# Designs tried in a protein design chat: VHH binders against q2ydc9. Part 8

Target 1, 344 residues: q2ydc9
Amino acid sequence: MASESAGPAELGFVEAAPSWRLRSEQFPSKVGGRPAWLSAAGLPGPPELACPLCGRPMAFLLQVYAPLPGRADAFHRCLFLFCCRTPPCCCGLRVFRNQLPRQNDFYSYEPPSEDPPSETGESVYLHLKSGAHLCRVCGCSGPKRCSRCHKAHYCSKEHQSLDWRLGHKQACAQTDNLDNIVPDHNFLFPEFEIVIETEDEIMPEVVERDDESEIIGTMGEAHEEELESMAKHESKEDRIFRKFKTKISLEPEQILRYGRGIAPLWISGENTPKEKDIPDCPCGAKRLFEFQVMPQLLNYLKADRLGRSVDWGVLAIFTCAESCKLGIGYTEEFVWKQDITDAA

## First folded at step 1 (VHH)

Design p8 (framework vhh_8k46_1)
Fold by ESMFold2-Fast, scan of step 1:
Structure p8 (fold): chain B 344 residues (1-344), chain A 127 residues (1-127)
Amino acid sequence: as target 1 above (344 residues)
Amino acid sequence: AVQLQASGGGFVQPGGSLRLSCAASGFTFSNYAMGWFRQAPGKEREFVSAISRSGGSTYYADSVKGRFTISRDNSKNTVYLQMNSLRAEDTATYYCAADLTYPKWSSGYYTDEYDYWGQGTQVTVSS
């Protein structure tokens, strides 16, 4: 299926941002913190956000705001990626797509203001305009309520117990300012805005295949001899990894590559998905590549403490080729994890 | 009452081995994850290893991977830490801990804050 991303990949970078810019009405792309949900209704429930391997609530990893030009039903469109924090359950990844038409029940028809609002307070937003309650720990759907105060909501017994031990037990009787007394549970990843930039090619006549590059002119002849010498002494796996490193070296801080319908950039030739490994959408359409998460993101997650480090070479996200609409709800898409083969 | 009793510490030379044991009582041991932590004088407590309720999943700090092995015997309500190729830097008081807050249907139970801590056992690695 045709995609608007036929050009060079768009690269994602992390930047610190004031909290108001990462709220849902700003349509952010972001890493960490709590999800900035798009539709205020039809949120995935606790079963959909539990790790399929360990049953623990997954942590929000990132979201990408990725509308589809020319699609009235995908004027607003966002992808939400979750990961399990419990090794070896890194393969308990899930990704959800939500989309809305321009005219909807949640947001203004006109674009949001680029200026700071009158109140820029760092309040945690624990309920949505739809009446949905959010978990005090993770910001996902929270159908369970505290039996004493009836003000605190949770996705799971685990998060209720974490919040109870770290602050809610003492604060339960003081419900008037619950949003202002949410403790750090060490469950959420650090929060950053994702800024998107187009990948610039330094050499426009470069042709890359199996880690071999051909360039035009006298410089191309000298470079070609160097590449031939390198290839003579490298395995196929080494060549694929060199190609990956070369692409990363152009912009080392890239945490994400976006290009709906382009080919993914793999870190190795091992554990790459075959067509049969990518399930079709329940609507009957095939899935296509949309974006990938780069290993550089791990440096921003502070994940290397207490033996709970998440790790990946690449996470590749595949979405319905038709970007099918199932009302205002969140639709599960497909994520493939490629580990670093040499890191065993 | 929940009780965790760590034992098996002692003096050992560099390159030597020790096996620590933690005997648990007061809860259904086979339903919950167990962990080992250590604290050296003047340093913060650090994670060493954890084991899921079934023993099917194990976790290790990078400093001990390949040298330490965690195991459990649910019939004896005991978790073990086999320590091989010991180094002077492994000198610490070792604590066992239980995570009783996580849902019992989950595997790989791990949290920043374990609920119950055993009495420590001292390990000293010196020539």
Scores: ipSAE 0.000, ipTM 0.103, lowest interface PAE 22.1, mean pLDDT 76

Design p9 (framework vhh_7b18_3)
Fold by ESMFold2-Fast, scan of step 1:
Structure p9 (fold): chain B 344 residues (1-344), chain A 124 residues (1-124)
Amino acid sequence: as target 1 above (344 residues)
Amino acid sequence: QVQLVETGGGLVQPGGSLRLSCAASGFTFSSYWMGWARQVPGKGLEWVSYIYSGGSTEYQDSVKGRFTISRDNAKSTVYLQMNSLKPEDTAVYYCATSPKYYDSSGYTHAFDIWGQGTQVTVSS
């Protein structure tokens, strides 16, 4: 893809964490809950966070904190992935990149403290330092305001109605407590920290046997029989999936693989993107692979309990090769969904 | 809408053969991975054989060389040819389909759709 040589993939795993560790000031990688926004200004608006297929508000899926070494303008850098949860759609996906220099308007120049802050409770922070208001349901930009209390904000009428039914109607008269306690709306995915680790186990290079027998003229009888047996039991597509399973078997609980500029690991040979399917960045640079979400994540999202309302084989995220800064805030990048099967 | 119907079970003597069939409907059969699982009396479900969309097959060690799985995409049917049957093969056999999902155990045993099962009894 690029002339740059990448090392082995970094693997992401989910772990339970106290809420304070998942706040923006800790620069988390996380699954579910509300986004821990990086820049407090220039947030995607409700139109940008609406499903491109059905128009409904998308749910926050995950974020990956991925700074670029040597880049002053990407000292802090984070990718935010959103997905549609509205049946029968559940197919829309959007991903956004945000980056900040070390000296910025939002965070200390020094690294965050590893000690718990004085406030570690269940409070939800729905007002950013930029003055932006966040939706009480999803934590995304909330320009709609409750007409009675003027303190509750929402991204959409749908989320306003949902919150109203679940208690805001009663709580609206008690405006001083609105920012401190928020009910569970059953819209957010379960929240976990993503811990990144290097792929530790050595995996031998898996070579496809395409035309291999044509270039090997001196193979022994036992070796030829083994090669023939392998070919007899395996199509190219099934071999691709076996490679996938082999890589996953090294660390079965991996929910994410990170490796900027490496080759993606596909679950099948079907529905993989060609170069023409990956749009260039508006800045003119090509996009390259950055990370992928593995099907193992579905086990943590209560997707199995919800009849697999959200489903994928692999989600592959591609970002601007130059990691450009086109505007003040969040730049939309590209996500490719490889489904495991396409049911007619 | 989605349905799997197994046929072909019955009583057979040790060393005999049976051919199970599973007729599928309500989905694009050719795109799905198909398998057979069995429930041995007094034990849990165990995987028997798997056939991938591309035609490759996998077998549990206890049935390798004796059982053969195959599919006919035009008829939306999967088959299990069982030869050299043993008393230990006595079980209810279920046809199942999987979207190829990998689970944390490293196997594609996440079958989402199951048939009603067909009884295979191996006895003298």
Scores: ipSAE 0.000, ipTM 0.196, lowest interface PAE 18.4, mean pLDDT 76

Design s1 (framework vhh_8k46_1)
Fold by ESMFold2-Fast, scan of step 1:
Structure s1 (fold): chain B 344 residues (1-344), chain A 125 residues (1-125)
Amino acid sequence: as target 1 above (344 residues)
Amino acid sequence: AVQLQASGGGFVQPGGSLRLSCAASGFTFSDYAMGWFRQAPGKEREFVSAISGSGGSTYYADSVKGRFTISRDNSKNTVYLQMNSLRAEDTATYYCAADSYYEWLTGDSNEYDYWGQGTQVTVSS
């Protein structure tokens, strides 16, 4: 849920979920797998989903279902984050927003059932109600098709080649089940549901300490002049990192903090964005902070695999302050990466 | 039955030229990208060049770029390789191959569906 400018943060946690709970009709917040697209029309195309640095197809990282209360045009609203997995690059990031009114061409007016549907199997849906085809590898828009069978669709030659080698060459003549049976391409991140919980004010109260007094409470019986000197010489970096660690220690499993319009929680005072670094929305409105991805998420993405290629301290997502509706399509928003840098 | 028949090989001196031809039958030629590969005795198969089904796109290995030209005539179901400024290291059996991914070109021999019998090219003084 959306937060007011002065509201508390909501925390995101990962948990395993059956595949049916992560389908678009359930309006999930989720990590990994293929995107559970909101609008079936106006999907970002292959150019918009290519890494801005290396040009290769990006991998879906996560989505957050974040409706805006009182906004008829944002009754359903979702943010989709993508990252580059190509080891020479691994730095490209893009985020997209989509929103729909309650009455739309894709979903029931009534909320989804919490009971399992009659079909709960792990089927991949690669054709949307809009007529759009999805890439067999990544589940993003697939405007290119296999020239031989005309049934398999792809975002890029790279993904077509990958699918061909891993089974499509043999399966090309077996078109009756092509959309339902997809091999593991080792391209997608592991899939988890994101569960959102409000940061509880009744939890052990973390007092935001005065910057000049953070060390004073630990000094015991030290002389007053020495305590004042010590407070004056505490590093700004020490204060910022201590605040970050304190907030994380309350719920160390948090992979995400959501708070539309609140201040982001930074891991350090370095590599934070200035106003000029955050571009305005194409509609003319300023962008504001909406959510951030915490370093804890990295533990769920890499599973101790050699050649770790994705890394960050914090990813901060900024969205149009007006949450503008420029059409039925997906609007690119802004992501800032604060890297973790430590001296030896 | 699908057939790819390569021809036009022979003996030439360094600096000479040869034109290879590959005649295709048994499939809709214009729906396939065509590639040339070569293999020297005791070595693995190496990519040389590829051309899209329409002839609008071509791709060359760095070792032959600027010296070799691939072309095709869809009315004759034939792909050609014009080889100029031949060198001793161009000595190999040359194979033509057909790829059903006619919209995109690849140098990966594993992506090609049909292979012809080779034609020998020997460049020696």
Scores: ipSAE 0.000, ipTM 0.210, lowest interface PAE 10.8, mean pLDDT 80

Design s10 (framework vhh_7n9e_1)
Fold by ESMFold2-Fast, scan of step 1:
Structure s10 (fold): chain B 344 residues (1-344), chain A 126 residues (1-126)
Amino acid sequence: as target 1 above (344 residues)
Amino acid sequence: DVQLVESGGGLVQAGGSLRLSCAASGFTFSDYAMYWGRQAPGKGREWVSGINSGGGSTAYASSVKGRFTISRDNAKNTLYLQMNNLKPEDTALYYCATVDSEYWGLTPEDYYMDVWGQGTQVTVSS
């Protein structure tokens, strides 16, 4: 696995964006809404997008566009994170990686246009160029269709039932305008663009010493004997939490930290993964850290208003160290959740 | 408290007819799509037919299309299956079913069935 040689972290922030900038052809990093799928073929099926704990369809949380320089097979590369929103559970998490070479069946060889397309409307795109149909509720693979109209597609009976009750029952007889009438199912998270900035560009340069940064916190580089005395009374857990708070305090709106192969920033020393807890890729390679989701994201999802529904301290995403080539399909990677209640 | 009670099965000779009934209670019958499924000895469950909440749309498995007719009487909370020109391969336990949520799904691609009754046996002799 990579270590200090990986370079500085990149920080992610949310911003409102026109819907056209969050379409697949723009290769977005984004929060919420429906996934902007990379490969139009080989999408995860309903079983792969079901919560591993309760079996219900998971909600799309975010995606990070993270190509690998120098890798022809990872010219386009994106990570897709899903979470369970069902209140009895709300603990299931899954993450998928997809990558494509520059020459592929889905996108132009040339960079995407920065100009708005002729149609900039908020239309929901539920059909991919591959012919794959997407669920009207969640935008994931929708192999199931309404038996009456054959125009509405769904990932599950649960989403079909939800859409039926909220509008499709009336719209089913008027299928000519079906794609123009998509109700708010209160299932998707609010949608935002993720803007990436290098940590060194927006934060002051700070010399990091593990003991000093963990103990001094917001005081930074103080060298007083009194501070050193105070450090002796602080628990290891308190020092880890202070280090976390110090890093966050420099840019409190950061919702994401990206750094393939760097060390994750933990909210506490408890419930951190050991190497044995991180499964190897099916290709045989080890997994390494790629990015983490910060608790600040919860403020944008309205998740902190759902009462103990969706909650975390840190979500750490680990991916195949070799970013193995698996064709056009989506590869499941590994996510570790460290709860905010682990802080002491 | 949802209950489905099937009746009308029996022994019949090939080429004969039977009418199955399903009495529904414990839910608002007129709001739900209804289905007939069957299970032959040594085989898995097979979808046979579906009907929408209003009765205006029906669907059938290819093996029974043209021979079976599904219908419903919402005033009586009753589902029916009229079975004509019965064949020995129609021998099965016939189940009445619904989904536990209001939605339209009549074919295997779109429907998920909760079986609430014990079924009614149909035996077709050669």
Scores: ipSAE 0.011, ipTM 0.186, lowest interface PAE 9.4, mean pLDDT 79

Design s11 (framework vhh_8fcz_2)
Fold by ESMFold2-Fast, scan of step 1:
Structure s11 (fold): chain B 344 residues (1-344), chain A 125 residues (1-125)
Amino acid sequence: as target 1 above (344 residues)
Amino acid sequence: QVQLVESGGGLVQPGGSLRLSCAASGFTFSSYAMNWVRQPPGKGLEWVSGISGSGGSTTYADSVEGRFTIIRDNDKKMVYLQMTSLKTEDTAVYYCAKEGDFYDTLPYSESYDYEGQGTQVTVSS
């Protein structure tokens, strides 16, 4: 899992997985589909999951299961990232953290079974054991209810309308057994498991070097250092981009990099956050970097609303340095979007 | 700036088949549900069929279920209605309709965006 101290980054890759492996009790890291919520209570409401720029319901992008070693209150810990899919906006982002102690109201004290269950079913069930109902479209909290059947739940008028047209109008008039069929609304991203692997560093000197300084002692990076020393006219932007490309070239399919407390890997020197741009946690602690989403993820989303060329360079997620516990609920953290710049 | 162009209608005998086509432009096609609606002579608009943006979910009016099939080709920005076992009561002008943006009056009254001139289907011996 995640380390709090400076070390090599953990890289995330997408893999197809059976739906049962992506259920909440399996504590998944995953892309797309509906959120596999950690706490079954205290879910963010529709206002918290509305796009901050256009007000429309956001789509679930990914979650990272990231427990903190040695922290009893963060034995289970997960980060949930949401993005706007509504044209022409498609720019809003929010991230939430939830954590639970080992002894809790939702999960067994023992680790989850590694064997497939006898029953087949979805990765996310729309009625939680806490009594909470999830939206039939997005799987977020659904306080709105179909007035005709009283069985379908929704986060918003937008999702109720979408479901009504594409499936629920027909299902609403039928028997209970047919009401269990949920249509594809073309709102959710494709669903994948995120598999974590440690980044391989060719030279130990690379791991021990300051990320803000030039990397020394790698075979590929040593060549870049040699070129840079001979051509001092190379711009700072070119150096940053070259460093980024070098890190990506070793594992091109990486969709995220995880390293709590390490320095983010930026695609350019433009639009990086300053200290003032990263708000402190309401508990008073500073926020620190936890993980970043790489542009490679866009290739797996296959969504025109998130352009297949240059809709984001990097998404950097910052979380409370103390990972504070504010009860059972979901705590909003901070996400910074860095787009690619074409400035030479 | 939504534009929809319907085609494929014509005169057909009862029990016959027709394939209607709709070419769409002016919006992100794969992000919106597409529908077919029809207007029989002297009547109002009647919803016929709908298909999700991905094509993974389809719905049909009770009167056409099992006889009509809606499909889409997102690469070509086309939606189709394959009509089989046509009946005289299927006689209507058929319109392609984009799902409305998020402020539709539902659940009991659907609202659709359409600007096409429609395509006439006449089922008669």
Scores: ipSAE 0.011, ipTM 0.128, lowest interface PAE 9.6, mean pLDDT 78

Design s12 (framework vhh_8k46_1)
Fold by ESMFold2-Fast, scan of step 1:
Structure s12 (fold): chain B 344 residues (1-344), chain A 126 residues (1-126)
Amino acid sequence: as target 1 above (344 residues)
Amino acid sequence: AVQLQASGGGFVQPGGSLRLSCAASGFTFSDYGMGWFRQAPGKEREFVSAISWSGGSTYYADSVKGRFTISRDNSKNTVYLQMNSLRAEDTATYYCAADTHLEYYGSTDWSEYDYWGQGTQVTVSS
């Protein structure tokens, strides 16, 4: 019988990169920092970027540049994942999709240069080509303005207060170059490029089936009988965890697995989504799996050093099966969090 | 109820050292930044030092940089201020402060802090 898998997963790894490579014009996949927004218009507003559980502004976690081959309306396509960093909550998650055709109002028709631009200085752009203002703290839409100077913009009162405390109070009346002075608010995650590589699912003495792993020896029927006997004595949970560990052991530094329409790799059989748990797209189409975030990412976020406030086993992202085009705006998709339930 | 108990103040000669302690209770101490402020008679409350929730980031007023060191012990719910090379101008009541609303770093603005200790008096004179 034929496999339903479209092919092996693509794995994401983090690399240090100069800031110019992580700007919107380079169409990056990246972790942390501020979002490198795709469309300069139609950004999600502060209500859409508030934690669904505690209502506070979420932090940008990562983005994946994932165009769809053969789709003129998805020539550029990017997914943006946000998470709550506010203790005691730290559980809220939201994900957004944006797509653009090749000819658009924001980017050159030709591909970006692989060479550094003539101006290689580190700078934060807090206004977009559309004229939209970005929050000085998080780089998300900033419709609120400092009432004193009218030059600083914010998504929320929380971020205005944070910026005020860390430097804007001193700067508010003293400088005309306010846009060039942005402090470290200790709110953003560390910034890295995500580099994608294809997973080699073929390994000595192991063959991956669609949704399960099996050890295959080259010995005769006696060895096959012993392997079958061992497999029969494994619980479903043991098999799921073994498959997960085997996939991680191939490339321990993987922070992301990408495979539109493949089956997610779960750490356990508990807290996995049922069909009813995955809402349909507002356009009427079903959602399908697109990518997942692996626990290895937590090591790069300094989450283990920051007191374990942000945690997950796996984050699985599901997107509209039709990747519907609803204008130039950002469409909210679905994220499922599978927690680490067993230390076994 | 949030409580902050500052201690370790006293009389010291110029050039001497003191270590202040602030014992915290009633909140998850390890999740929040802490600050030290001081107030001399007839003056406004001024920033001295702040420390992030983990101790990884510290902030100092220019007048105390290189002389004072802020630290914390999250296992003991205590923040410390080590004061070296003390000057007559350091004479003040020293207050520890906590911002327990979403902030895991310290602030330089005393008006942003929600909870305050009773203070500990430091007097530097010959």
Scores: ipSAE 0.000, ipTM 0.130, lowest interface PAE 15.0, mean pLDDT 78

Design s2 (framework vhh_8k46_1)
Fold by ESMFold2-Fast, scan of step 1:
Structure s2 (fold): chain B 344 residues (1-344), chain A 124 residues (1-124)
Amino acid sequence: as target 1 above (344 residues)
Amino acid sequence: AVQLQASGGGFVQPGGSLRLSCAASGRTFSSYAMGWFRQAPGKEREFVSAISWSGDSTYYADSVKGRFTISRDNSKNTVYLQMNSLRAEDTATYYCAAGDTYELYSSTHAYDYWGQGTQVTVSS
């Protein structure tokens, strides 16, 4: 039963933010740009970030900072969602989970600074403190190195060729720090911060008064039109859509709904996953729902106007119920896509 | 390398139709993403439409969506732009462009090879 199971949802909204707030040290939830990686080591490699359908490099879509209360091994925890932007595909999706204990090799034990840094710059730097190099185009792991300058790194031949064409050919060997000189490749989605608010705080539930319902009912025999309206048949599909529309209409700018263990909010009864469609975690635990991406996000992404465009009604993300610890590495989780064309 | 030649432009009245062709020379046409761009006098070059190397994916600017159709024939090394319900604001020189990537872009900077263009004039 939809969002009636296991408590209220938290809603995500996009806001413009200065780049320093979107850096890894701030533990951001964000849309677009390059991933603000949590662990600086054990990053997914190019094979893990290739589209499962067409094999091309995927684009970073969003990340959600979602620590688990009471879990020492998940004091910092983040989910990273990637999507294929390569026509004719545009259908491939992958999601990764990373988590760290409070005491770790990457971040201070104390909370992050609330003060802006003295320097200005990018939300993601292309050389991590771990020694890992990131792709100059997408900010994912970049094991391929430019043979001429030995300074630029890439995840794939596709991104190396793209960067070469759009400026690196002319810039190669002209400066000694090419990591900080990056053209706009028109590959990344626009970058926004995701701000989380509780649904209960912004959408208070009102308990209907039984005496008011009774008053309406007792007048029903004299008001046949009113009774007939109350008794009209509603299809399962109409009920699902009405519930979806009601939840969206209260906060139409919501781009995600977060609620670990609740039921997803579906746009229609078509193409919803059954239990057998959701694979178990390799650790042996079942997966449970964690968050979903709402169609409203597409309005922020369409500014890029790339390919046939990424499209969905809802993306539902399912994660290991035990949030299993795999050291410092990134664990692939499960995403289910319900298209808007399935409903309208 | 590939050389592109756009053709099929001309004078047409509002509401009319026109089909542009872009002939490519070279051995790698079937591996290129192809795009159509247009430039009106005194304005910057703007995106019109793009098609993937396979022809299975197409993309259109909002101003032409539903009126223009892009297609390609890799056996003939040609990309086409079918233009229906033409308006005065469609008047421009139309350019075809090729990118050596499988990704589709609306940016002119993403395309490596450009044709000389074909003039389309929509007037009464």
Scores: ipSAE 0.005, ipTM 0.205, lowest interface PAE 10.5, mean pLDDT 78

Design s3 (framework vhh_7b18_3)
Fold by ESMFold2-Fast, scan of step 1:
Structure s3 (fold): chain B 344 residues (1-344), chain A 123 residues (1-123)
Amino acid sequence: as target 1 above (344 residues)
Amino acid sequence: QVQLVETGGGLVQPGGSLRLSCAASGFTFSDYYMGWARQVPGKGLEWVSYIYSGGSTEYQDSVKGRFTISRDNAKSTVYLQMNSLKPEDTAVYYCARDEGWLQYPSDTHFDYWGQGTQVTVSS
C-alpha cells in the first residue's frame, strides 16, 4: 500500500491458493485464470482486448491490487495486464487500470472475510452484478451470444469456435448445467495468488537512478589510473546487467517488483524507453513507473501446455501520475517490453 | 461486388505439392478473415484452414503440418500451400470470406464464396 511514498521496492511472489480467495470480492493480486474484475461496469470491450499485432483475443496474464493511500477515489485500485498467446505472434500487450471509492455499487464497505465462504467450489461466474456477460473461454466482456441457446456468451468468434469444439456443441441443448460445465480450453494461464513482501535494502541504493555511480563507488579506494582503465574496459551494458543480477540474487523467486514512482530495473541497456517513448495520459498528466514483471514469471506460465509460449526479459508498466478518473470504467495505461537475447 | 477467384488446382501425384491462390476484390481485404473449405466427393463441405486479421492461422487436424495458409494484403490475395498431398485431399477447394463471427462452426458462417478449384491427388 505505499504506492504514494518513495521507498524500497515491494516484491511479488506466486503461491497456490484456493479459487475462492482469488474472486473479485477478495481484491486479489493474481496470475492467470480469468480476470477478477474490479468494477462490474465499463469493462474493456473485445476491440480493446484484441492483440494490436494479430487481432486475436489476448489472454489475461496478471492483476495487481494497488490502492492509493489518501485518495478517496482510489480506495480500491487494480491494474490488469493482458498478453497475446497466439503463435507465431505472442507479442501484443495491453494494461488497464480501474479504481473505485470505498462506498460503491459492487462491494461491501467492510473488508472481506478471511474465512472460507459456504461455497468453496470451482464455480465459474460468467455474469456480473452490472448485468454484463463474460466470455465462457476467457472471462472478459462477452457481448455476443450463441444463436442456438442464447445463454453462452463470447468475446470473439475464435472463442465461440473453441468452446463449441470442446463441448458446447453437445451441451448447447441442455440449459440446466451450462454455467457448471466449462471445459479447460487450454487458453488460460495457470492461476496463482501474488503475495507481496518488502525488499530489505539500504535506502540510498533504491533511490539511485544511475547504476554507473554505484558501480564506480565500489572502486573508490583504487588508484585513479587503475579506475580509469577498469572503466574503459567495463561496458555500460555489463554494469546494468550486474546490477540486475545482484537485485535478482537477493530474491530469485520474485516475479514482480512494485514501486510507484521508482526507477525500473532493466536487464540490459538495450531497448529501454526514453521519456518520449512513454506517452502522456490523455488527461494531460505524465506517466510514471508503477511495477515490472520479472522473467521468473515465465517459469510458471510454461509449466504446462506445450506449444503455447510467451517470452520477455522485463515488462514495465507505466500509469497516469495523477491516477485520473476519465469517465467510468477501465483506463488503458502503458506497457513497455524489454526482450532478452536468445543466445544465452 | 464482392468476388473471390481461386486458381492453382490440378492433378498431382501422392506426396506432391500445389499452391492455391484466391484473388479478392470488391471489399477492404485487410479487414476480413479468410478461409479455405473443401467439398470431398460424396461428403459434406468441410473447413480446411482459416487466417484471422493480423495473420494468425488455424488448421483442421488432418492438414496440420502439411498445409500452410497465408495472405498478401497488398495484392488482396490469400494462399493455401499444400504439401505431402494424399488421395484423401482430393476435393473442390473453395476460398471464403468471413465476417469474423461464427454462429455454428460446421455451418455457413462464411458470407461470400469463390467458384471453387478442383484438386485431384492420384497416381
Scores: ipSAE 0.014, ipTM 0.171, lowest interface PAE 8.3, mean pLDDT 79

